# VH-VL binders against Uncharacterized protein mtre-1 (mtre-1), part 1

Scores and structures below are computed, not measured.

Target 1, 142 residues: Uncharacterized protein mtre-1 (mtre-1), of Caenorhabditis elegans (q09347)
Amino acid sequence: YHQYRELKCSTPTNSIRGGPDRAECHLVLKAEELETGRPVPTGLGCWQEDHDGEEREYCDIVCPKSHTVFISYIDQGHRACFNFITYQVEKRNDEHVLWRSGKCLNSTVNYRIGCKFDDPFETQFKSDNEIFAHLRARARRV
Positions, changes and structure headers below are counted from each chain's first letter, unless a header gives other numbers; antibody chains are not in Kabat numbers.
F stands for the ipSAE by ESMFold2-Fast; E and O both for that by ESMFold2, at different seeds; each is averaged over both directions (binder to target, target to binder). V2 = 0.75 x the mean of E and O + 0.25 x the DockQ between their complexes.
Where letters were taken out, [cut] stands.
Atom coordinates printed by the task and the answers are left out, and those that the model quotes come from them; centres of patches stay.

## First folded at step 1 (VH-VL)

Design c01 (framework fv_roconkibart)
Fold by ESMFold2-Fast, scan of step 1:
Structure c01 (fold): chain C 142 residues (1-142), chain A 122 residues (1-122), chain B 112 residues (1-112)
Amino acid sequence: as target 1 above (142 residues)
Amino acid sequence: QVQLVQSGAEVKKPGASVKVSCKASGYTFTSYAMNWMRQAPGQGLEWMGWINTNTGNPTYADKFQGRVTFTLDTSISTAYMELSRLRSDDTAVYYCARDYYDSSGYYPLDYWGQGTLVTVSS
Amino acid sequence: DVVMTQSPLSLPVTLGQPASISCRSSQSLVHSDGNTYLHWYLQKPGQSPQLLIYKVSNRDSGVPDRFSGSGSGTDFTLKISRVEAEDVGVYYCMQGTHWPYTFGQGTKLEIK
């Protein structure tokens, strides 16, 4: 099972048009904590309560030990969104980090987070909604 | 009153960099994302990317990845777009516009800056 | 990327007559949250674009009721019931359901 680094969340942001407070949380997977050569998800997926579920497309990216998988999470009450991205660090006097946008190798591949690699959490998942619900619950605890 | 005010027109030589500012007022800066678009003379609108004003996390369209940088100065409610290694085909009006999030949905690009003309010529 | 296709690209209209602009997306714009993030913008000559209609059919504040939006899935329409001189400009549809955001090519509305 893969372990996620401590979830870091922003302070909730108020909407001047009467929307809900929002907080963005980041989960960081170190590449050395993932199985070498296993594809990782990339791209945006969203989950909301009481939804039957909708399959999202993810692109194949090999995650070598030198890369980090960055997962951003926005909780808007009835909606939660995750964006997965891998990156390489380019250091120039410790000032620059270059992030690589997700590269889609095959748009017909219907990967789910729980099916992409050996369950990133301790629980087996049957749908993207279950994965997003689990990630949301974990985000709320930190 | 919501307002986005951009920096003035720039004339640059090929290979130079340009940094356009977008100063926000009339709302809580960190509650809205900031998007950047451009429009070449006589052409349509092209989305360049957005930055989360709460976290500082930018997202770039693939065409601009590696050449554009979005940054913030939250103390003065200002977003910046820097485009490097300018070419003549970067001549365009550059716009900032805010995004809004609502419990019922998402309302992007509801207010726009006045635009900044960047001309790239030798 | 989601491709947004507008028709017509040039729309000459007589003052007081109705006008209609179509926008088609290469993929469904219905989000899993039940919302459809299809928006319409007007760029008047020499000005910045301005929001007219958000989420298919909702008029932005101050937009006259002669403007209306409709559609679902992949096919959308912006209608002006009676065109006025101030309506001249380029109309753009934009989708926010899928990243990256994409715009249609624009429809230039001109008075005959």
Scores: ipSAE 0.000, ipTM 0.490, lowest interface PAE 14.2, mean pLDDT 67

Design c02 (framework fv_roconkibart)
Fold by ESMFold2-Fast, scan of step 1:
Structure c02 (fold): chain C 142 residues (1-142), chain A 122 residues (1-122), chain B 112 residues (1-112)
Amino acid sequence: as target 1 above (142 residues)
Amino acid sequence: QVQLVQSGAEVKKPGASVKVSCKASGYTFTDYAMNWMRQAPGQGLEWMGWINTYTGNPTYADKFQGRVTFTLDTSISTAYMELSRLRSDDTAVYYCAREGDYVWGSYEFDYWGQGTLVTVSS
Amino acid sequence: DVVMTQSPLSLPVTLGQPASISCRSSQSLVYSEGNTYLHWYLQKPGQSPQLLIYKVSNRDSGVPDRFSGSGSGTDFTLKISRVEAEDVGVYYCMQGTHWPLTFGQGTKLEIK
């Protein structure tokens, strides 16, 4: 079925992370699903696309339209992954996708689904530093 | 290629103010936050706060709130730290440092300035 | 404030031998399920601190593989598999999980 399970968000804590990381969101699974340890769908797959002569890998991100995706950290290849250059989360037909290129293809990009109470889906940022400022401002309030 | 160059040593009297500069080069200044730390002679490191280089918004550790001011001049890729009402126990080497994780606030400081010695004495 | 305790504070080591430094926090540094914001810095004599290890176990760019970090929760270790002359200095652990950010006291590594 093409519906997300209800998301539950924790209450904000006193944190320097800010944003989604203060209010963790997770899918609410049925008791049977929790008992069997069935995997939670995290994406619908990855594919290759050419972008201005550069080969990129795009991967689906399962995130409700009312929520926002933020990259929490990048593991392996931290110094090879630069936002807007070798990776980015973007929207296509109101769906979230992550793309990577070059040496960043060997990295693991970790993301968080922001609660609707944190950041509405329509929120847009002009740069990585603006995203960073937003998360820092939220952390400062707590 | 990435470099942070700080202003030279200062000697101040108690009650005065000091302004330390930190000039960045080798990267896009507004893409990374700038943090400030200090180290008193023979002592460990102490975090003072940070400034968002894109918006100019500062955040101060509680101990320094009301005495320290972080500012920017983005046209010359320079951050400033001004500490007022100086006391003898403010004698320290002051450092600026770039934050390596620019999406999440991990506070990993990947490049540091060379330090500025501020001596407060009569 | 979170207290960061390092041990030993003074570490004399023979050149080529291994060295180990412990760092303990007064509170868990796990921010969310997988994230632990513990970093290690080296301050060589007369120089600024430099990043060695970030997020427990990740080596910063250009840091030799003889340096490794490990640990979880409140107990962390920095290991040097074979100490070289350029490793002399003061090692600091730092936590970035709790406000305000805090550093350990520093461990001075000296060659015998």
Scores: ipSAE 0.000, ipTM 0.509, lowest interface PAE 13.6, mean pLDDT 73

Design c03 (framework fv_roconkibart)
Fold by ESMFold2-Fast, scan of step 1:
Structure c03 (fold): chain C 142 residues (1-142), chain A 125 residues (1-125), chain B 112 residues (1-112)
Amino acid sequence: as target 1 above (142 residues)
Amino acid sequence: QVQLVQSGAEVKKPGASVKVSCKASGYTFTGYYMNWMRQAPGQGLEWMGWINPNSGGTTYADKFQGRVTFTLDTSISTAYMELSRLRSDDTAVYYCARGYTVEYFGSGSYAFDIWGQGTLVTVSS
Amino acid sequence: DVVMTQSPLSLPVTLGQPASISCRSSQSLLHSNGYNYLHWYLQKPGQSPQLLIYLGSNRASGVPDRFSGSGSGTDFTLKISRVEAEDVGVYYCMQALQTPYTFGQGTKLEIK
């Protein structure tokens, strides 16, 4: 299997990059490329832009200003792709916009997909703390 | 190779309990949800619930709530389904199956790519 | 609970001819993430079910390209472009949008 331990990555868009004090956060789901050729999520990360403009994965960072976040690992047709997916959350008025970005292994091509969703059926989590606790508990190995 | 191997056929009396095992091999046991299904003779498939081997969390279909229990022994990559207070209409082939997880939160698996061979449970007097 | 309805329930087909199976759900299976949580399984006589198509239209590993899935929302179709002897069995659709996951009644494909 292959997973990311240290990352120096950028989103394919010039979107606002989140930090501990910002409303938007780039969430990265780590994954394994298993022997069966299917990726399985194994962890969570968060990106912030460094002093030199470089982005880096930071473990255990909470995105404190996100009001509502919907996080999913989406199964894709390309079996070796999306073991590295970024989600950027934007909340305006009563709408939520989830921007999904990813980079396929061994590819310089990035993708970006925007998804709008509305409460209550599309949103399960009401706080960042609940989301991160759930993801970390799920990623933990025995 | 990736396999799920179930325990052998059981014959039980009404009111008894049965415990079916499902031993996984060839993959990381904690990486996939384990789902349980049954199929009565000549009938269709019925989903019973799932267990998350990484957390121990379970979801049971309401029809089986209070009668079924899913458990794990991660040291031997084995999942168990125990069904209590057996009735004649519980006679069925019981299957375990590995499920992909679409979402990391509150959601179960979405597709079952590897199935056990099935365990016939017969409930008779 | 989401009710899944298949048609036909019995499908006699001549070898080499195409076959088509319909599956309808009592509510939309299209999630806000853009995927239809509808999967197709084949149960050959005396065997466990096997996955054919997942998320509406994606072929599972090892599944021949003569199998295809289509549809969105509430109406889905499984097609076999040319039926082979090994395709005999009962086909099931399943929704995985919400628990409890539910299956259609099954469609028995047999050679005439």
Scores: ipSAE 0.000, ipTM 0.510, lowest interface PAE 14.8, mean pLDDT 66

Design c04 (framework fv_roconkibart)
Fold by ESMFold2-Fast, scan of step 1:
Structure c04 (fold): chain C 142 residues (1-142), chain A 123 residues (1-123), chain B 112 residues (1-112)
Amino acid sequence: as target 1 above (142 residues)
Amino acid sequence: QVQLVQSGAEVKKPGASVKVSCKASGYTFTSYAMNWMRQAPGQGLEWMGWINTNTGNPTYADKFQGRVTFTLDTSISTAYMELSRLRSDDTAVYYCARVYSEWLPDYYGMDVWGQGTLVTVSS
Amino acid sequence: DVVMTQSPLSLPVTLGQPASISCRSSQSLVHSSGNTYLHWYLQKPGQSPQLLIYKVSNRDSGVPDRFSGSGSGTDFTLKISRVEAEDVGVYYCMQGTQFPYTFGQGTKLEIK
């Protein structure tokens, strides 16, 4: 992750509205990004993983107007954007907290930012739990 | 082999205390909060509260506040529920159940449950 | 407390036929986050409860496609498209939107 953006998952904390303790996951963004409504370039907030001796780079893109966090990776010099997660934005402690909401597929984002993908990420997994486990693993490899 | 294994059945007299254990295995203990429920004979399920396994911070339903205590021993991946000043209407099967708490603890529901511990309170 | 009311209390069904269970809450279950924390559990005879559906309509891992959940606000439904012998048990809805968490009284599904 770049200091400009980092996806963080915290230990569960008390809910502001008196509900049960909740884990907080948020994408730390510069305020101007949310104001302009533009996606963060793929070069920001990227990290690298080794898969069976091959390097892969994962990047998150935030589209504030659609509340979409767009996830892509680079494989053999080709950028593949295999999913995006839609989040609601909530402001807390001078940071923006993104909560997963709604359906997560929009191919026009891929073409607009120069990414292509063959299949939605969700079709590779049977449940939201598997999707979040996969995304958490990447968030922890900073 | 994700599982929660609870301690065995208990018979107690009114006014006594009971402590039920719930030992987790096959997963990262601190990634899931632990809920406690009970079910009186022939009755439905009743939520007692939950404990954050990473911080040790418990939350109790008002009905049980002051009588129940949730604790942890993270070195052996075990959660405990102690209920004091037992009454005959505390006779029930007590359950522990995990809920995923890293991202959105309320999102996923309780996907793995212990086998239950029968607590009988009688003179 | 949020009161959860299920109907029917008893549901005798013939194998292969559909079944439907209703769950109504005394207050809206829409959380401030926009999520609705309504979950369905099945307790088979002599067993612990098991999660079937979380957050209104999401099947837990390993739950067959014949189970589906729907609803919004205060009115929710669990449907089984084709009842099988292994579906016998007591079904509970549960809300996680407000403290304390509360369960419905249960619906007992039995094969005729």
Scores: ipSAE 0.000, ipTM 0.506, lowest interface PAE 16.9, mean pLDDT 67

Design c05 (framework fv_roconkibart)
Fold by ESMFold2-Fast, scan of step 1:
Structure c05 (fold): chain C 142 residues (1-142), chain A 125 residues (1-125), chain B 112 residues (1-112)
Amino acid sequence: as target 1 above (142 residues)
Amino acid sequence: QVQLVQSGAEVKKPGASVKVSCKASGYTFTNYAMNWMRQAPGQGLEWMGWINTNTGDPTYADKFQGRVTFTLDTSISTAYMELSRLRSDDTAVYYCARSPYYDILTGYYTDFDYWGQGTLVTVSS
Amino acid sequence: DVVMTQSPLSLPVTLGQPASISCRSSQSLLHSSGYNYLHWYLQKPGQSPQLLIYLGSNRASGVPDRFSGSGSGTDFTLKISRVEAEDVGVYYCMQALQTPLTFGQGTKLEIK
């Protein structure tokens, strides 16, 4: 089951590409969920959650190259914050799907697909919205 | 400050091997792919492949498959490119370059925002 | 493999005048995400390549606004509104839509 303790984001330094200390956002999951190896629903889509009266949108994404599950979210006040804990999806004995913690290669998307702070580029923002629309459509087919 | 610093120039004989290093600093090494390119004298750029710095898994361009090996030493944020069975036409400047983004949804790579200074490898008879 | 073709290969320009470089791909570089996976690099004499433009039209950090990228699909253009002495070098386009990543043959910009 998807559960998470807290979202942590660094202050935005991603307005300047190639700079040191690129901004990162981290979603911290409970240790017991990571250690049990229990099947976790991916959903391959987005959902809303209430955090102290604030609505936030979260999305599950499967990394195609490493078969990891990437959990991201959009905070409309900050426009985007991705690059969270990822899980490697394994199928074992044709009976179980086991989740292992890991990272997708270059798991930062701050400069590319929506993790933008004070970014005026409307075209890039539209593309990010289209990507999330695609994820939602894909999730509904499951 | 992001920097990629490569090892010094090498002169090798045909049939030998060369190992070029690329030491990264100023960022989280394992969050960015490392790509390798080369440029023969007076010629254009040619992509050789990349290595996943988090998993250590390399991907080689078909032309170099079987002769090139990409490795890492994550404890010192260093990537290596070893090219074996050298020929005269391997004479080139070899570059490492960081790819700060791997598109998770499409699986494709993107821009090289920082490059090493280059390592000249000369293969002479 | 995606073939990248640049034109012209040699571009003599007078200081202060505009310059334009074309890049064509053998396949569309426009992905379903809406991005064109084409990037532009400049290699100044004796130096490593440096990123100028990414995803078709976005200027890299520190790149002056006299540089602009445009185009979509298979046809792309890099423009310099007013050429300065520091702009001399070889310009390369690169596709990043599929492996192997491929570069154009380069355009050498010279001051005449």
Scores: ipSAE 0.000, ipTM 0.520, lowest interface PAE 13.0, mean pLDDT 67

Design c06 (framework fv_roconkibart)
Fold by ESMFold2-Fast, scan of step 1:
Structure c06 (fold): chain C 142 residues (1-142), chain A 121 residues (1-121), chain B 112 residues (1-112)
Amino acid sequence: as target 1 above (142 residues)
Amino acid sequence: QVQLVQSGAEVKKPGASVKVSCKASGYTFTSYGMNWMRQAPGQGLEWMGWINTETGNPTYADKFQGRVTFTLDTSISTAYMELSRLRSDDTAVYYCATYDSLGVEYYFDYWGQGTLVTVSS
Amino acid sequence: DVVMTQSPLSLPVTLGQPASISCRSSQSLVYSSGNTYLHWYLQKPGQSPQLLIYKVSNRDSGVPDRFSGSGSGTDFTLKISRVEAEDVGVYYCMQGTYWPYTFGQGTKLEIK
């Protein structure tokens, strides 16, 4: 069976204000037999690569190159996905990508992917949760 | 004071649609996401989905996908939940509730008072 | 879907006595970040649910220290050290680790 993936992201806004600017994206895995053996085109490109002997699927994330990409939410029907092991987002060749591997490829999973300005202060945090706690505190003051 | 005020009780026939409103006040509407839950008489709580109030993007629980629609009117700080093709087992109290705009902690801070929707012929 | 199972479902208690409610999940609620998204809500008669405890053990603002949460992985407990009349209602555990979010079936606490 051939699989295609759909990523739908909101358009980022307000990059000139120096604050966090985010797009919300979701990825839906579907299995579909393709007549010609070519992937069904989607609004965002996805492709397969080998990474250290593991099959990975990479999908482009619509985030400005100057922004940090992060996963704000993940949902799944079972615990098949593990951060940094079978999925994560990263910056590769100045592009933002989501990758998935292992049993996470065979699970229906929605990823909410955010983009925010690269803030030198925020790069001091070790985890997305620490960064989000900081951003949430700022948002609640308004 | 943060307040969520929902529309009044509705009585509908099977096959009809219902649209429940949730008007927010006391905070910046776009800073907190809006979740929808329901509770059938004498039963527990069931999550239906949420809408990002900044972007307008809804997320629906699979059980309700195709029957429920979440929308916003930011000019009046109001969220809407429309449920179509009603059946008798949709009889429930429907709630709106907020959580932080980044969805990091995954809990519901403030709840509306609830809207009873009764589906009977 | 993650199944949340509460026990007991009915909890009659004498004023001033302790109460304990158990919540078990069908799979581990530890997220990839190390956080556990297990929350407790109280629904008083005729009212909307209100948050009591978030992420296993953190009391929401205004919640008395009589309430405490504990647990890890799949086993969680809500404890009330000395039950007061205002504590009557239905207690729900909820998981936010997996979509869709799911609730336990509820525990009704009543004064004897």
Scores: ipSAE 0.000, ipTM 0.483, lowest interface PAE 17.5, mean pLDDT 73

Design c07 (framework fv_roconkibart)
Fold by ESMFold2-Fast, scan of step 1:
Structure c07 (fold): chain C 142 residues (1-142), chain A 121 residues (1-121), chain B 112 residues (1-112)
Amino acid sequence: as target 1 above (142 residues)
Amino acid sequence: QVQLVQSGAEVKKPGASVKVSCKASGYTFTDYYMNWMRQAPGQGLEWMGWINPNSGDTTYADKFQGRVTFTLDTSISTAYMELSRLRSDDTAVYYCARDLGEYSYGYFDYWGQGTLVTVSS
Amino acid sequence: DVVMTQSPLSLPVTLGQPASISCRSSQSLLYSSGYNYLHWYLQKPGQSPQLLIYLGSNRASGVPDRFSGSGSGTDFTLKISRVEAEDVGVYYCMQGLQTPWTFGQGTKLEIK
């Protein structure tokens, strides 16, 4: 059983954090959520911080703490976002977040966020990191 | 429309090198990874590696590491595959292909027409 | 390396009849994204391969709806509901989960 949320990330005309144009993410509401009149989040709390000398933007994901989150982007214009290099999801202080870096910060991207009941997020993330590490090692062996 | 046009057939002697070109048109060259595959006569497909035309980063299959080099000329939207120290078992049709995936995940939506490389003494 | 195994390797079919090809991987192709990184290609005689199905079940642009892909993890199936003359060729499955990317041996579909 899965619940899916859609995030639309776009280049804003004005950024609260200032600087050049930055991508900003908004939760895409389902017709069902609009119809029921339930109070649902209409945006994401995002913030910037350094990660190993590279700037990342972190945004909160609306998904229960007990659930595992995974991400699949739907579309993007220029290919600026690459899994584990310029974006991914992770769990911080039992809250789910999406992070973006590099050119992905300044790009319009549509993400689909999967929210699964009771899967071990850390285990799944570690498996993916092994694949990523393999790809990076091979790319650097030129 | 998207097209990948490869250079013509080559006949080489063992020990020589060959350089195959793949010219892209109809899309932004730097937006999509380029993959290289080969197919020996009557046999299946074999992946050789990919190049990221935005960064120049490459990944080579272990079987070809040290013998193959992928390069680019972004000014003419062209990718190159150079295979050195040719052996008779390198006789194959070589293909370039555009990847739709995030990195190279095998979604090759457009392929070049193929370049036959024959290695014989 | 991930080993990809197809069956059958030779598939004679009568026009208008259904056809089915199996592909198995030596390890799960299901990624944290929720996608199965398994793709299907068709190589018609004398032509380059063409993409039929990507990420397990998604039809590529221009591919007729008589083609469908299914499966998850290690076992996948490509089905053709009604075979037409233009479907003749060699079908390949491919995994795109980890390098090196690997293909099945190919299944030759021909009209009997």
Scores: ipSAE 0.000, ipTM 0.509, lowest interface PAE 15.7, mean pLDDT 74

Design c08 (framework fv_roconkibart)
Fold by ESMFold2-Fast, scan of step 1:
Structure c08 (fold): chain C 142 residues (1-142), chain A 123 residues (1-123), chain B 112 residues (1-112)
Amino acid sequence: as target 1 above (142 residues)
Amino acid sequence: QVQLVQSGAEVKKPGASVKVSCKASGYTFTSYAMNWMRQAPGQGLEWMGWINTNTGNPTYADKFQGRVTFTLDTSISTAYMELSRLRSDDTAVYYCAKGWITYDTSGNAFDIWGQGTLVTVSS
Amino acid sequence: DVVMTQSPLSLPVTLGQPASISCRSSQSLVHSEGNTYLHWYLQKPGQSPQLLIYEVSNRDSGVPDRFSGSGSGTDFTLKISRVEAEDVGVYYCMQGTHWPPTFGQGTKLEIK
């Protein structure tokens, strides 16, 4: 997916040392980084969830380094990403396939339902917007 | 300077409990997971569990479930590990170590380690 | 639990010579994300473990370039191109792919 080039993940400004694909990320989106003629997918966006009495903002993000879709959040004024839910996506036979990372997180928003360690999740989709809608629906599950 | 500083050595009798502290400095405490490991004298490393420093939610290795408690005091950037019902085979150096991510220890390397706390359990 | 097996357990080496440590896992360490979560640590005598190599082949900051990691699937190797006195200690491999994280038994590198 060429549209995955439109988003960048970077290590937070205050991060001293991050792992390559396991580091916390910032969502960085600049106009000059968008590909000519390709609009930002309408499926990418942010939403609000109550997280143990605190309202938090979650956003769909794609990290170019790993081709992995992350849920991001705001932490002390920074948009941190990674590791609420991790998915891998690819195009296969003119369809988009979404794979969950197989990790389970301890989360007050109940990311444990349907989450297994070493249990890949696969669903076929016809468009990128369906992939991102699916990610948001799963992240909102209570 | 990024560092983790642990509390001093402890000597305990069987059946007692011990509480080890781990004070972080030089980074944002709530942005990275805290892991706990131990090493018996002359032996290898054993992972005990981790705590999400943002939510306070601990996860324990099966061997320690019910005997260990991880807690935080975020106002002083300090994590605690309390091990109860001590046995002689709990004699070990206990380490805290910073992971790369707040939420998840899966895949994480432990990049910054405390100096270790020797806990000796003897009659 | 995934069993991590290191060899040799004892590695006497002459200063300036190369050294090689092997680590084998009981299961593939390729995560569903495509990453391989195998890390190497060095514990110098009387000190805490320190991270040397993360995700098979990446040197941690400050680690000399004489250290290199390689491997895939279940077979991994840590190499030191020219051993120096400061390299003495116990080397541990660790996997983070499968719950719970597990360590190898350690390889003690000594100058002969």
Scores: ipSAE 0.000, ipTM 0.521, lowest interface PAE 14.3, mean pLDDT 68

Design c09 (framework fv_roconkibart)
Fold by ESMFold2-Fast, scan of step 1:
Formats: C-alpha cells, sequence, structure tokens
Structure c09 (fold): chain C 142 residues (1-142), chain A 121 residues (1-121), chain B 112 residues (1-112)
C-alpha cells in the first residue's frame, strides 16, 4: 500500500553506537521500492531505556499529518528470536515511537516502517506471518 | 545540533574537475536524503540532483547528467559532488542541503555554508 | 520543466510596512497525493539559504509569525506583515511536485 523503508537498529546485546544512552539506527531501502522514495526519518534517532528491569530501545518516527506509523515487515534473523524479541508502536507526547525489548545473542532486527493514513497501528506482532497477514487484509480493505 | 560543513573554495581551469565535500553532524546520516544546488554570482538557485544516503543511489537533473557524480562515505557522514569538464559558466557557489521529512516531501533544512568554485583561464 | 516566476524581482520596503511576494508556476503544483509542494527560502546577504515556509503555508520552526504563505494550484504569495531589518535578503520559491526541482528567479527585499 503505502511506501515503506527498513529500519535496522542495534540489538540489546550489542554496543550502543550513538552514545551511552542512544542506539544507532540505519534506514535501508529495498531494491524493489520506487526510485523516488526516501527513508522515513527517525528524528533524534534511537535511545535506550529500562522498563521494569528489561532494557528497551526506542526510536522516534515522524509521519505526515493525519498519518500513523505502521510496521510492514520485520526480520529478526533467526526463528528462535521471534519468541524473545517484543516490539510495539506507541504514542509518547502525541508522537509515535517504536520500541523493542528482549535479547537474542548478536541478532540484528530489521523493521520496515511506513506511514499510513488514519491507521492506528498499536498492535504488537510476534512473527512475520502475522505482519504479512495483517498487510494483506489491509490491502484488500483499501 | 544538526550541521552541514562544506569544503573550502577552489579555483580550477576549464576542462578540469572539482570535488566538493559536505560533512554532516548531529543526526544519523543515512536517515535523510542529501540534495545539491548551485548559484552563479548574482544569479538564482539551480537544483542539480539528490542522493539517497541509505542506498547510495544518485538522481541527477537532466542538464547535469553525465557531468556530475554524487557519492558518499557513510563511515564519516560525508557526501561528495564531483563536476567534470568545467566551463567558465560553472563558476558558482555550490550547496548541499538535507531533506528533513519523509517520502514525497522535498524541502531543504539545513543547508551547508556553500563552496565557491571559480573556473577561469 | 516547471517554470517558476517571481514578482517583483526587486522590492524596496520601508521598515514596519508590509511586503508581498508573488510566485507563479507554469503548471499546477498539486501532487497526486493532494499535497502542494511549494516552499519558500530566504538567503540573507553572505549566507546560505534558509527554509521559511514549506508546503505553501507551514512555517518552519523558529520562523516568526509575521511571515505567512498562501495560494493554490499555480499562484502563491509570501507575506511579511511588518518588515524588520533582519528580513533583508533574497526570497526564493521552489517547487518540488515534479522533477527536476525548480526555483523562482528570486526577489530581493531592501530597506528604503
Amino acid sequence: as target 1 above (142 residues)
Amino acid sequence: QVQLVQSGAEVKKPGASVKVSCKASGYTFTTYAMNWMRQAPGQGLEWMGWINTNTGKPTYADKFQGRVTFTLDTSISTAYMELSRLRSDDTAVYYCARETIYGDYNWFDPWGQGTLVTVSS
Amino acid sequence: DVVMTQSPLSLPVTLGQPASISCRSSQSLVHSSGDTYLHWYLQKPGQSPQLLIYKVSNRDSGVPDRFSGSGSGTDFTLKISRVEAEDVGVYYCMQATQFPLTFGQGTKLEIK
């Protein structure tokens, strides 16, 4: 449906590159996307916070007016990691942030993030199959 | 703070090439596109093209296609613009600028301080 | 290419008075998304351009509210309600609806 981009972030098991309280994230454009498409900005980038004894990485995401963040694709590398890594999009100060939690040794998590009109994507997904089923259903509805 | 710092002024002879650098700081380099513009003395602004800092893919305005090359060194958050087969009418201040928003928005903030390229003799 | 035409090219204004700059495009700047990608920049003497207004009417952060943008389709206006000394420079409109991106010729605002 809408254009989207991959977001690669440091895992909780890796060093934080963007500073002691921040994680470094890179947006990756897949070859199959349109030529004129550009990455979704991450604002100030990403940072790390402790939440009830579990470390989480947060990334701020900027979407156009009347649009909300949605996750179109997640690649957690190894199947076993699907049970360890939890993520969600939430609102913080009326802005959208993506957070993730969990540890899977040296795994890099790839998120494909886009903006969708009037679509509150506040659902937690634990597998690519759930994401793709969701996207397929939404494509039929639009 | 977000800043773009460009290389210093250059004087070149006709037929030579020039390579201008644009070093970014204060943000994650690969999350924003980089655009290039120029301004001849006393004249207006002209868009030259852009580069996707994530994929390294450049897009050039037709009038510059074949003479301009945009490249990146992501390890030092630096974008480059190389203009070949210089002519006297290539004398201009060259600017880099960051695109600050997602998708099909195409506005520029911040701009680098500019690099004067003089082509003479 | 989309041709952007600004008027006037030279604008002498008395301090404290309003100023108005026109920008016209050779074709509609409404994108298929419904958005209009018309932006305004100010280049102060000896400085690089800076963003003032994006998408016709949105002020960039830190831009004083005496600046306002309006218009639709092919006709756009930048207004300054009360000109201050700091407003001196060349104003450019830019369209980003079609590639290649194109700028107007610039309007030089001077205090008389």
Scores: ipSAE 0.000, ipTM 0.488, lowest interface PAE 18.9, mean pLDDT 71

